# Ledger of designs, part 13: VHH binders against q99177

Target 1, 341 residues: q99177
Amino acid sequence: MKRGESQAPDAIFGQSRAFALSDSSVNPDVIEYLKSVRQEALRTNAISIKNHMNLQKRTRHKSSMYDDEDEGALKRHAISPSLIRLQRNVEIWVRWFNSVKATVLTNAYEFTGYEDETLDLLLLFLKNYLEDMPSKCTTVEKIISVLNQHSFPEKAEEKEENLQIDEEWAKNILVRLEKTKIDSVEDVKKVITEGDKHELVGYNQWFQYLINNEPQHTTFHEKITSKQLWVLIKYMSNTWIKEIHKKGRHYRRLQDWLFYILVHTPERVTAEYTSILRDLGKKCLELIQKKPVEAHENKITLPKEMAELNVEIPAAVENMTITELTVSVIAVNYGQKDLIE
Key: E = the ipSAE of ESMFold2; O = the ipSAE of OpenDDE; V2 = 0.75 times the mean of E and O plus 0.25 times the DockQ between their complexes.

## First folded at step 4 (VHH)

Design a27 (framework vhh_rezetamig_d1)
Fold by ESMFold2-Fast, scan of step 4:
Structure a27 (fold): chain B 341 residues (1-341), chain A 123 residues (1-123)
Amino acid sequence: as target 1 above (341 residues)
Amino acid sequence: QLQLQESGPGLVKPSETLSLTCTVSGGSISSNSYYWGWIRQPPGKGLEWIGHIYYSGRTYYNPSLENRVTISVDTSKNQFSLKLSSVTAADTAVYYCARQGIDEYSWKPFDYRGQGTLVTVSS
C-alpha cells in the first residue's frame, strides 16, 4: 500500500476530475496542479528506472564495466547492431510518429459529435419520450426536470417531427442515463454524444475482437475506454508483440491495432501507466536484440485509413519496424530513454 | 451561439512570420473547460494540429512545428493568435482556429471551429 500511496491517490483523483470536464465548476488550478504532479511523478519514475538499469548493467559486467567503460568495455560488451540502429534512427522515427499522431487525432475526432441544432432535437425527442412513459420512477422524473430547465429553440418541436428517430434509441439512452449521475442538461448531452462503450472482458474476448475487426480511429473514441486501453497495452506486452515480431498468424491485424494504440495513448500518464509502457518497451527491445529481423522484410505497414489522411512513411524513415517504433516512442515520449542507451 | 473567426494576411513571403488572430464571440475565452487552438490543411492533404493554449497562457505545440510556433491569448479582447516563423511553401494551407475540451488522459475532439483562412507562402 505504502509503495504507491502518494502517487496512486493523486492519479485516481486526476482521472476522475479530468473525465468530469463538462462540469463548469472544475477548478483549472486543480487540473494544472494535477498535471504538474503527474509530470513530476513521471520524471521521478524515469530517473529511478534509469538508476535501476545502470545497476543491473553494472552487476552483470562488474569488473569490466567499472574500469573498462571506455575502449575495453566497448570491445568486450559491444552494443548490438540492432541497438545501434535504434540509437541512430530513434529521433527521426519518433518525430515522424508524433506528426502522424497529431494529424490522425485531429482528423479522427473532427466530426464525432452532433451539431448543437441536432443535439437539441435529440434532447427534445428524449424529453417527449420520457414524459409519455406510463410509469415514471424517481430517476426518470429527475431527468425530465433537468431537461425542462433547458431552453429549446422556438421551432425545435416542429423540426423534431422531421427526425426519423427510433424509440429503441431513446430506450438505450435511458438505460445509460439511469447508470449515470445526472445533475444538468450537459450531463444528458454527454450521454447522448458518447458512443456505445460496451466493455469486452478478458483476453479471449479482446483477442477475438481485434482479429475480427479492422481498427478505426473512431473505435478508440467510441468503444475503447481508458481502462481498456491499458489492458490492451498489457496484452501487447505479454503476448501480441511477440506474435507481431515473428510474423505469426494475424500479425498484420495486430500490428494495425498496435499502431492505433500508440496513437491513442495519452502524452501524460501516471507512474503506474509509465511502468506498463516500460514493460512493453523492454519486451520490444528484448525481441529486437534476441531475434533481429531484416527491416526490408518486416517494414511497418500503415492501416488503410492513413492513406485517406495522406499519411505516408517518408523515405528517411522507410526502414523501421513496428517493434522498433514502439520502443522508440516509449523511450522518447514517456521518459524511458535508458532503454535504448 | 459561439463563433470563431480567423483574420490576418493571406499572403506571406518565404522566411517571414505568418501571423493570424482568432476572434471569439458568443462565449468567453476565460474558461476552465477549454483549450483554444490552431489547425491547418495544406492543399490536397489532411488536417494537421498546430497547437493550443489555455486562457492562463499555457501552450502545447505540435512537435514538428514547436521550434517555429508561438500561440498567445488576449482575454481582454477575447482573442488568441498564432505566429509561425521562417515560413516556406510547405506552410501554404487553410488555417482554422478551434475550441477543444480539456482532458489530461485522452485527446478530445475539436467541438467548434472557424470557417478557415487561406494563407499562401509565395514570393
Scores: ipSAE 0.013, ipTM 0.467, lowest interface PAE 7.4, mean pLDDT 73

Design a28 (framework vhh_rezetamig_d1; at its last look DockQ between E and O 0.03; V2 from the best seeds 0.00; counts 0 for: pae O 15.4 > 2, grease 24.7 > 24.2, placed apart)
Fold by OpenDDE, look of step 21:
Order: structure tokens, then sequence, then C-alpha cells
Structure a28 (fold): chain B 341 residues (1-341), chain A 123 residues (1-123)
């Protein structure tokens, strides 16, 4: 059984995934079931943040703030094919993105906790993990004892044999459990449901978090502050975008994060923040120009969470890359059209 | 070649149940690689995902519609169906049945869909 890559805590649950879906040995039915459970958890505990965003007709105030007329480089450089592509498609791509953004912000759910069934499943995972431990301390034995007193739903029991436990999740939970007085299953539930409120500081911590956690709408409300969002954008601009473009080891995860970052970037931003976005746009543009062919191989994909909201990628955006989208969004939505002109 | 075809009434009265069937040809619904889903597009609006079903009968629904939506599959007929109860004018849309690939981390785009059928909710 290939040791499923230890996943960092799931952003939506505030915990690492309880199970590894990536294991090829997992029965598709099990995967389906687990996906369903996750979906149900999101539904039952999600508060629809009906952002009454009065779609006030945002009069596109062309804040031409940066008149820096750098007159010089009118060099007649043959517009790169990549730029032509951007120019031709930018409106369609941005329209699509804005639609997705609106959908996510309007219809996405905020996680407030595990539903009982999901929690029971997690408890079952934990129980199985602990029971399978080669060496058990007194604390572990106590926890097992407590869990054995819990009545698990029949449905959960039926799936128990097919469940793949994320050991990292279990280990992390166990560490927390060991620090907590556990007298009942309710105590265990409490530990599981308590989110990790640890503030991430620095590049390395954030990088580890991003690569190990799937981005979710809720993450941007519960975990990522406004200030931290811009820190992430800077990191994206400085380092992660290159990894995405070259299809590095974590390019898919980082791509997902970039997408969500764009979705959750405020519509109105200060000049300072605009500058940060512009830098990101420039870097994306540079990458696109340097390796246009490779860029086309990195088609945009949608995170699973977005499947509930918008699961279809129109033909017009099918071949779009996240870097192209990023440039497009920055150019159009944030008044940086000179990036594509 | 895989083909999906929607069938059902084009007109439904308010408070009634919308019922559609998707007939799949050129491929089997009994695949572990795909979900079979329904999406709709109201006039002047974007696409909305309604839900999908796995060949085993496991369903996934849009939370916004979950209480009104039922999707079922008949593997013997190579069909799957949509029921949407308590319809209102807001449910007027072109309805599509579609196939969606399963991925570990991502929802794949719908790779096949029907031509769509307009369902109008009107008294």
Amino acid sequence: as target 1 above (341 residues)
Amino acid sequence: QLQLQESGPGLVKPSETLSLTCTVSGGSISSNSYYWGWIRQPPGKGLEWIGHIYYSGRTYYNPSLENRVTISVDTSKNQFSLKLSSVTAADTAVYYCARQGIDEYYWKPFDYRGQGTLVTVSS
C-alpha cells in the first residue's frame, strides 16, 4: 500500500484529510462515498454567506493612476503570439472568471463544523488507526476504550474495511488528544472539531501549508487574513508562479491556490496593492513569453469545491492557463491593460 | 461515439415536479471513471450544476437544490434521470445531461453533454 502522501490539515475542516483519496488502490466506490461525505459535511454546516453584494453597476472608473509614460520601448517588436492570444481572449477569459468568482462568492459555503455522520466516520478512522498501532501507551489505550464505547452508524461500519486512513491526520489528532483530558467520545469529537488556529508565519510555513492543503472558500475567511492574502500574492509572484509554469512538483496545488487567491482578491485595491498585482502580472507575462508552448500544456483545472458551483469549463477557456488567466484578470479587472497591450 | 440525449416535458406548471431522462448511447453508464450529471442554464444566466450520480447510485447534489433534486440511474436501460420538485419560474432553463470524469484532485470538465432541453415553468 503506497503510503499516501501526508496531507496537511484540510483548510475547510481545519484538519488534515482523514483519508487519502490519491491512493490508486482505493476502490472507486469508496472514493465516491468519501466525496459524498465531504459534500454532505459542507452542506450541513455551511452558512450561505449571501453576500448581498448589490451588483451596483461598477462604473469602471479608469483610475489611470500610473501615467508613467515610459515613452521608450515603442520598439516595433513583433507582437509575440502569446500576446496576440491574450489580446484575443482576454475578454472572454475574464468574463468567465468573473462569473466563476461571482458564483463562488455567492454560493460557496462556509464550513462551521462536521456533521455527525462525518464526525463518526472520522472517529472510526481514528479508532482503526489507534488499534493498529504496534505500541500503545496508556493514553492511546484510554482513547481506544472511549471510542469503543461509541456506537458507530451501520453505514460507517460497512465502509470501514475499505477506508484508507491518513496517518498524518491521525498522528496530528493524536498529539492533540494526548494533551487533552479525554474522558468521553465527546472530548474526542471536540478535539477533532477544533480548528488549528495557528497563525502561519513566513514563506516556509505558508508553502508547506499550501502544498498540503486544498484551497477552499472557507480558508480565505477563516484562515487567511487580508494582510496574509497579499503576502501570499507576493510569494506567488516571487517564486510559486515559476513552479506552476514549469509544472513543478506542486504545480497543481499551487495553481489551485492561485485561482482562489484571484477569486478572493478584493475588487477595489489601493495603489500599493495594485502594484503588487501588477508585479504578479508582469511575471506571468514574462513566463508566457519565454515558454509559450509549454504554457499550453498546463491547462486550467477547477478545484473540486468549484464543481458544486461551476463544473464546466467552456471551450473558449479550455486551453487557458492559470498564468494567462492571472495576467488577464490583472489587466482587465485591475486596470493594468498595458500588460497585454 | 458517446451520445447523451435529454428527454422530458418542455413545460411544467409551478409547484409540480420537473422530470427529465438522459439516454446514453455509444457507451456504458456502468463505468467507474465517470459521473453522470445534470446542469442547467437559465436564460441570460450562467451554467448551474444540479448534481450527478455514480453508476452505483450514489448521488451528489448542489446544496442549493438538494432538497428538491433527485437523480437516479438505470443501468439496465443506460439511462439516468432528474427530478426537481416544487418548481418555480426560477427553474426555467435549458437542462443538459452530461458526463464528467473523475479525478483525484479536480473535477474534470464535462467531456460530453446532450443538446439540452428547454424546460419552461409556466402556469
Scores: ipSAE 0.000, ipTM 0.203, lowest interface PAE 15.4, mean pLDDT 77
Fold by ESMFold2, look of step 21:
Structure a28 (fold): chain B 341 residues (1-341), chain A 123 residues (1-123)
Amino acid sequence: as target 1 above (341 residues)
Amino acid sequence: QLQLQESGPGLVKPSETLSLTCTVSGGSISSNSYYWGWIRQPPGKGLEWIGHIYYSGRTYYNPSLENRVTISVDTSKNQFSLKLSSVTAADTAVYYCARQGIDEYYWKPFDYRGQGTLVTVSS
């Protein structure tokens, strides 16, 4: 590990933001390191003396200078710099992420729902379609009974006669209603408003979908089921996180999907799902310990949609990697803090 | 039809507490299928989620605001409320109340909201 170039004069420990002083006895890189461990953001980066970071990553030579067993034994007795970096930054990184998650989820959804008049027309069309069916099973009769409890405005019946609604829509809604427990009109309304989910199956179909499509909040939630979300998290753990960490061919696209998956992971999860997240966290930790990457060369970027929401990465966290964020979120938000201890 | 209506003062002094009430009409706030939430939009900026409440009283808050926010529910009046303490000019925004569906696996979109009320924090 090599420090960057030192181009600036020395500075004093804990120099106030209002003043800039030089001290030849203090290494500028040490000053920037000490500033980075504070949990307060500087008012302006223009006043700070910045580290000259290693900007160029060299490939590792394929020669063995050390016994792997001896290296393993030495690592058992010392905490790696990557773990120290995680321990020092986890709180500020996760707090930033949690604020981003709240902002994204609030802004990326439209306020969904049909206007009441439109919803009444859809319900009435569905009711009439079901009543006109030549043969009705018990489920259809129950749905009709539930819809009969709903009060339709007189004007809705007149407009339904003049409205051209696709009968294929009604057929699709009925298929979904037959798979859902229906006890009230609100249950029918929920089915109408939720939309369809993706029917992709298996690793190859999902991989091709992800590399060919940017993640978007609307499409993500409207098209991906909860079971599919957890399948994607397993694919991340088993395969994609390694490609992201190594900057493989599709690393930027897969990073964008991982960020979106983290944002949309539920606040409440079962023990089984917590275990899936823990496996991803373990893999992230393994990768940062086995193949450390300079933070400035692998820093996180945000999906394009985030810019429209005025979501930015502040200077205090800008050198974080997606791998570091992922293990940090899992450790803090899902009770897996032992991963980074 | 379901309607959500915000009410409360439009002007609040700095360091005081902003208080808003949302009245729910055409439906019951006592439902195991919905959260009831508050959202705001500062001038020229995007929407910011403040928090939501389940009718039994369980709350969830935006971490950036959680030390200043209290959301409460009054099922007998079919209302829920927002209190935001120690306000500053940064809290000037249009405030909306909204309904969210519950799904244990996903954050659900808002399906109904109020028209919004502008609250200005000024001396």
Scores: ipSAE 0.005, ipTM 0.386, lowest interface PAE 10.1, mean pLDDT 71
Fold by ESMFold2-Fast, scan of step 4:
Structure a28 (fold): chain B 341 residues (1-341), chain A 123 residues (1-123)
Amino acid sequence: as target 1 above (341 residues)
Amino acid sequence: QLQLQESGPGLVKPSETLSLTCTVSGGSISSNSYYWGWIRQPPGKGLEWIGHIYYSGRTYYNPSLENRVTISVDTSKNQFSLKLSSVTAADTAVYYCARQGIDEYYWKPFDYRGQGTLVTVSS
């Protein structure tokens, strides 16, 4: 009983995440308090949504008392085949997704987190590029001096070719370095790792960026802020999910971006962010019901970066659409199961 | 200064249990700031997170492996261990033990790893 009973599965790992909530001491009272606060927040949100839906239902049927008193009212609406398909597969689909997410994030953070080895290779390439410049200003000479204080691995050059960095990358970094006060190698590392955050503004600029660029984990770490992630989810809900579902002009690229968005959406979210996810889930359900997907028309495919990890797509998941996956993830991982019952 | 070192048999027979221990030196495993975990890399594939443990004994497992995985911690020895039951050739991989920071809302990267140990499932 004691070890057999666990709290609801963690969204990323399918396990209890009680200890992920705090870096304080392992005081059972503290952990239980944090759990109670979380449960109260989830309960309050769920109750508000339920009460709103029940009120709307009662209001619509107020003038038609015959419908509410009719014992056969529930029999008037057959459950759609698409909803039955969702209900039958949601657990299997979400468990698969959670497994993929765990594998993907583990590999992503080998390249975007505290990756000293890759960063050392980038610094070495930059140093060599700057040293080869035919004319050096005082700023360039200072940057070279700073980089000379860093210790580089003896065989770093053998791995440079694998990074696919070139002269254009170095030129772009140099432009940013020239605008930044550089006093240490840590300042140079910060310029390299922070990327071009906040450069894009508004729907049109983001849409053009998404269709012209393949999603990568570095983009979500270096370019997309937490606030921008939620803006992109709203764009998905309002416009892009419909384009994906109908297989419009850019559906493959937008589908890949949606998969990355789902992977990078935090496990714990506020009531405001839960509402944004719920809106996306409702839109997905609406699209699935308006145009059901036939089993032989669609095969789910992973984005290129994720597919290279040789993640298995089992037969039970093979014919799933991204629209079906999206509402399933929202329903199970974010406490919105009422969407699919 | 912080070092993690894997130890255990490099060869395991199919259907048996793979057992590895990670010894932590240069730092205490009894820390409220970190998880201690296991990651593996099969030949020609990417990294796969297996699971992690908090020093209190609380565990978190990859859903794909949860029915076969057990991770335990021994704070008195400054060690944590992995047991993976019912192994097959698909479990052949380089196994790493690792430390991971705890954050309330974000996946934290692994900041220290062991050198890795190859475990071959054969016979």
Scores: ipSAE 0.062, ipTM 0.536, lowest interface PAE 5.5, mean pLDDT 74
ESMFold2 (binder alone), look of step 21: mean pLDDT 84; pTM 0.852

Design a29 (framework vhh_rezetamig_d1)
Fold by ESMFold2-Fast, scan of step 4:
Structure a29 (fold): chain B 341 residues (1-341), chain A 123 residues (1-123)
Amino acid sequence: as target 1 above (341 residues)
Amino acid sequence: QLQLQESGPGLVKPSETLSLTCTVSGGSISSNSYYWGWIRQPPGKGLEWIGHIYYSGRTYYNPSLENRVTISVDTSKNQFSLKLSSVTAADTAVYYCARQGIDEYGWKPFDYRGQGTLVTVSS
């Protein structure tokens, strides 16, 4: 049980706490501790504000209240069926999501930067594409020469046929190779693994990118940096979550991107970022309560790449919607339980 | 350079505890830049994160395994260990120990892992 007992030894042996709070070295454990204290303080302040508002409605508070979690909800209007469903399932839904997230992040090693076998297949495809070109410039000839110095595995050609790499990929890589100084196979590998570094700016560029591209784990390593992740979460809150919830034109693609965004959102975040997540959570809760959708029509499905990890969906999770999952994850994982209680 | 090596029994009986140790060489486990963890791959399935530990003893576990997993660290021996209780046939897998970078925003992908050790749960 993680109840947290006040210990007299901390007053006598304050060394561990003093080191955690006063350590001048960049200690990740200290950073994590400070962030957890911040999240706990936020939860405590939210509870205090909620209790203060509740007490404003009373001439005297009840000392016989046994469960404080339900007290705030019961003092307003009758709780909606959608909110009851959410409250009953939030723990199961979030535990399932956390399990999927942990599995996905572990397998991100296989998706990030390409494995040697996949990279060899890409190099072989590129070599064959360049050799088949009707007009070769000196740059193309140099790249072919460099690729000919690489030892390809004997089975690579059989696997290349099944990988479904197209000529458009090779054309795009060639444009980048022509702008890069290539002296070795390692230089070619770097161009392939670095991907398209063109920075997207603003709502229109990001929206077009998301609807025209399937989410991949490599995208979150190479293109969606931490700064851009928070911009996308704001776009979800302001516009895209409503389109997903109502099954708008691009809802399936945007739903997959939202699932990837939730997976790639860090476990611990600043108060400023917690505020951004809270806004998204509030929007999800509003949509669930004002415009409930039938769960059997809008049940969550795993994005293609994640589904290949053979994660089982329990019966209790099977009928969950992405909107319900999003507010549940925000409430439980980011200290915003007051949104649903 | 940095090397991680798993050791422990390759056969565990159902309901017993699976116990593995990772020995780290070529680098110190007492690093403030890294967590040290365990991952597994059941036959025909993808990688599953089990948990990781900081040299201070702070642990994080996969919620699906949380009730059965204990990870511990011995900085004097430059080792960390996994105990998985109440094993079943579903726990049959190749088990890897791994190093994982961290920053203020959370976990990075793991960058080094051991060769892996096959653990079969069978009578």
Scores: ipSAE 0.000, ipTM 0.376, lowest interface PAE 11.6, mean pLDDT 73

Design a3 (framework vhh_rezetamig_d1)
Fold by ESMFold2-Fast, scan of step 4:
Structure a3 (fold): chain B 341 residues (1-341), chain A 123 residues (1-123)
Amino acid sequence: as target 1 above (341 residues)
Amino acid sequence: QLQLQESGPGLVKPSETLSLTCTVSGGSISSNSYYWGWIRQPPGKGLEWIGHIYYSGRTYYNPSLENRVTISVDTSKNQFSLKLSSVTAADTAVYYCARLGIDEYTWKPFDYRGQGTLVTVSS
């Protein structure tokens, strides 16, 4: 109920929470200015590429295969109440999103590293958890052995209770440790700080991971590689955005993952990656046209970690849907404005 | 590999100028891919961005501090510095130097930072 009190266990004590309690946190306006300069350069490049594509298309004589393309596709979108609503709000929605993204990313990367004292507390908690297990396999015994070689500060035991971690955290770390060759305490530290870097393979494994885990900035640093991010965007486009839009069984969790994906999508992208984003944008438009949602039914909410940064939600943003935000971000930030105008 | 290290006095008198230097090793400041900046954390508060600089000398400052802040870069020494004038007790904080930039694939603002240095403003 209160921020963080009813949440899942903290992987890293103190990460990002300090920012939620301070009005003097990183100034998003100046970072946003820096981001807007970068975005303007990217938009200019994307528009230039698009203009070249349009020139190439204009050199082609109209054929019967293009009759459907010529017949009111953009005009049909323009007369749609959903598209009018999108066109009316796109600039405000994207500016808000860019401000949130700047604030979030600045705070996220500052706390991706563990402090030595915090790491010692995490190691001590793990050691105590493993030693208290009623049955132990050879792997667990080896991990306990390497942890016993580490010199813990004598006062670490007194501070263990201040760390908001639990058995679930320890079980998850143990799963990662079982997949890794552990010969020293440095190997254990690496598993804790770097997370499980083993690539999940295929749609089913990623879907199960997303629905069973809340998105966190550390996940995008430690588990999701740049290559995997683009795979997840393809899964969003092909399947998950439809589940989000129709408010399916997992829509809240998938919506939170989509918001994190948008935040962590790079500002500079290749033509191949622009095409992937365009496909997602097209799917969003299709869904908005086929199944418009009432504002009171699908209000935007920030993921828990981002909400703790005390980011303002203006009135114009309050009624926005994630599907509308996604196509808006793609159109404005990645030079695909023809999708909505 | 890349390391950033703060240096400068840990105690500054009220009304005087706080001066810190960041030494960059394992990488060059003369990079068109990165900005170099300063952030601070007052006791009991969150992080506050102070400003950053491009190796060309172009600066960006927190509007709340811009009348008191100067950030400069010395590419020959691979260093950048912070001067904060007219300090008060409110400027007591741990000061970090950091790298800000966009890599080819992912935004990583302040992906590298120094260990931090405590600066106390007291008479």
Scores: ipSAE 0.000, ipTM 0.172, lowest interface PAE 18.0, mean pLDDT 71

Design a30 (framework vhh_rezetamig_d1)
Fold by ESMFold2-Fast, scan of step 4:
Structure a30 (fold): chain B 341 residues (1-341), chain A 123 residues (1-123)
Amino acid sequence: as target 1 above (341 residues)
Amino acid sequence: QLQLQESGPGLVKPSETLSLTCTVSGGSISSNSYYWGWIRQPPGKGLEWIGHIYYSGRTYYNPSLENRVTISVDTSKNQFSLKLSSVTAADTAVYYCARQGIDEYDWKPFDYRGQGTLVTVSS
């Protein structure tokens, strides 16, 4: 494969958009629009991240900031075997990742939101679930009475059977409904469409959430906003990537979250966000060179939702580590190839 | 109201080229805010992104398909097309054309999709 071909826009979202931003074939109005949106979001995100980091510092114990078990600079007099391995496989690893990312995002982002027809089916499923409950509290009875005033389409019952939703969805919706004042069907629809908007603040809250919850695409719509994504990438860079690389506590769960983070990281990013990604890439490279991984020892495993898509895994990918993948994706997809040269 | 409609043969022989056209009505394809693309769903499997095109002619393809895929746009007819060469039984799927918003931070979900057209690859 030629370098020009590997840089061609395809399923490489970050590289494709970064290339398109400066590509003369793209309408100048698009470039100006995208730069304008970037500037506004950069201002908003910078303020949000700064405030979040300041809040985190207020919560964290100061003594933990000085817990450096191993302080030492990496010496590099020659290209290490780990870097040679990275350089040889980076194109294959990133092409595979970009293929997985394209497949995953296509399946995750099939719908722009809940349409009236889908909402009617979800409301009917919820109504049937609540009516079948063996014991009903006053809140459940109130919700049923509200749903009974809604006019369901004539064939909604037939279509509801084709929805791949389970009782766990209904139980989760009910928990949120119990915390919300419900006076109309519109209130129920809002609970269904909005998701859990409770904001997590600071390192400890996010860490507990990540280790106690399996990553899902819905989480990146309902709880991890674009602003929070960059905070989590900083936490990866500062703390979690080291734990993943050394197979520390929770490394499998954190590895799964890192894979989701890479999938949901936008194709084009501001200079500030590029700097954040570069810091993560530098940390990954440092870890790879300081503590190299033997074949099969720390190989990557796809998260459950992504593994179910049955994408082909090339031989070169079978023994790749998430640390190697992360620096490869940053280097190739975000214009940071100097990190691995 | 924006509408996207797929058209093309429902049967394609192995080794031949699958050719589909998407006709856009109720809106202009010459928009700087959107990509226009193709996705497919093989029987019993999830959706697979094939590629998308900007109205300038700039294309982005799924790496797994890029050596076989060509997407083109005809702004004068308000249409865009898919050609997938060297087809096999594995290419049997429902093919959808779709519109996708451009966002510098996130890949936006599809906001309009055609009804889909079944293409069967068989002798």
Scores: ipSAE 0.000, ipTM 0.313, lowest interface PAE 14.9, mean pLDDT 73

Design a31 (framework vhh_rezetamig_d1)
Fold by ESMFold2-Fast, scan of step 4:
Structure a31 (fold): chain B 341 residues (1-341), chain A 123 residues (1-123)
Amino acid sequence: as target 1 above (341 residues)
Amino acid sequence: QLQLQESGPGLVKPSETLSLTCTVSGGSISSNSYYWGWIRQPPGKGLEWIGHIYYSGRTYYNPSLENRVTISVDTSKNQFSLKLSSVTAADTAVYYCARQGIDEYLWKPFDYRGQGTLVTVSS
C-alpha cells in the first residue's frame, strides 16, 4: 500500500485518485515536467509582484513631488506617526530580514542525518539508549533484538560525539517505534528517516504544540506541511499576532514561531496565498495604529537556533517590532505595498 | 554511497574568473529528484548559497551574485561546474558543492556536500 505516497503526486495533477487499486506510480518525466511548469509559473508571479512594487514606488514619488499645500495638510492629518515610521524603515527592515532568511536556510537547514554512515551512528545511539533503560517492555526488547541483528561498523562510536542527538531525540524515536510494526532494521531506519508525520488538527492542538515546542528546522520538514503552514498563518492573523503585540502569555514563544513561519514562507506564492498574507498584514497594521507600542520596549529577538548562527541585528533594525517586520515583509516581498501607503 | 568532490585552482587573481568543478560518484546526476548546487563560507562567516542547477540545465542563482555566476552541468561526465567572474578579495572562501532534494512546496536542505575547497583571491 502506497496510498499516502500516491496522494502527494495526485495533488500536483489537481485530482486525487481515490480508488487506485494498483501500486501505480506516475511517470517521473511527467512529474518533472509539471514541477518545471509550476516553477516557471511561480517565477512569473514573482516577476509580476516585483513590477507592481516598482510601479508603486514610482507613483508615490511623483505624488510626493507634486503635492500642493492643501493636500499636504490633509495627508499629514490622515497619516499616523506609526505609519510614517513604517514607511521610512520598511526597505531597510526587509533587506535585513531577507539576509537573515538566506543565512538561516543555508546554515541551519544543512542536512546531515541520513547518509549510510550517519544512519549507522544514529542506530547505535538508539540501541545504547534502549539497552540502558531501567525497565523494558516487550516492544523495547523486540526493537533491541532487531538492532542486535545489524552489523555496526567497528569505528562508528568514534563519530557519535559530533551528532546533534540526545536522550530527547531517542525518546521521540521510541514513541514512533512503539506505534510502528518493526520486523527488521529497515523498519527502524524508515522511522528515523521519515520523521514525525503525525498530523495535528485544529486550533487547540496547534496552539498547545507551539507553546510547548521550540521552532526548529526539523519541525518544518517533519510536522509542518505546506497546508499546515498556511493554516498557521491564518491562526497568526486571527488570534496570535494580537497576543504577541500586547505581550500576552506565551508572546515570546509565539514571536519565535512567527519569525520561523516568515522564514519558511516560500519566496514565490500564488494569488490565493498572497491574499492570506495580506490578511495578516492588515491585522498587523490595525494593531500598530490602534495600540502603538514603543519600539524600544518590543525589540525583535531571534529564535535560539537562528541566534546561534551569529546573525547581527544592526542599529537601524534594533528597535523594530515583530508586528512592524511582519507587515513590512508582506508589503515588500509579496507585492502589498498599498498596505503601508 | 554518494560522494561529491570539488576541484579547481586554489588561487585566483582579482578581476579574473573563479572556476570549480564538482565530480559526483556513487549516484547519477541525471535525477528528477535533486538540484545540484554551490555554497561558500568566507573566513569567520556563515554559509552563503551561490546557486543550484537541475540536470536539464535550468539554473537558480543568489540575487546578490546572479550577474557574476554561471552554473553548468555535464551529465556525460557526471559533473557540474561553477564560474564566478570579476572576483575580489570578498570572494575568498571555502567553496562546497552539494545536493538538494526537490519539493514543490518546501525548501529542502542540502543532504550531501563535498569536503570543500579553499579559494583565495590574491595577486
Scores: ipSAE 0.012, ipTM 0.379, lowest interface PAE 8.1, mean pLDDT 73

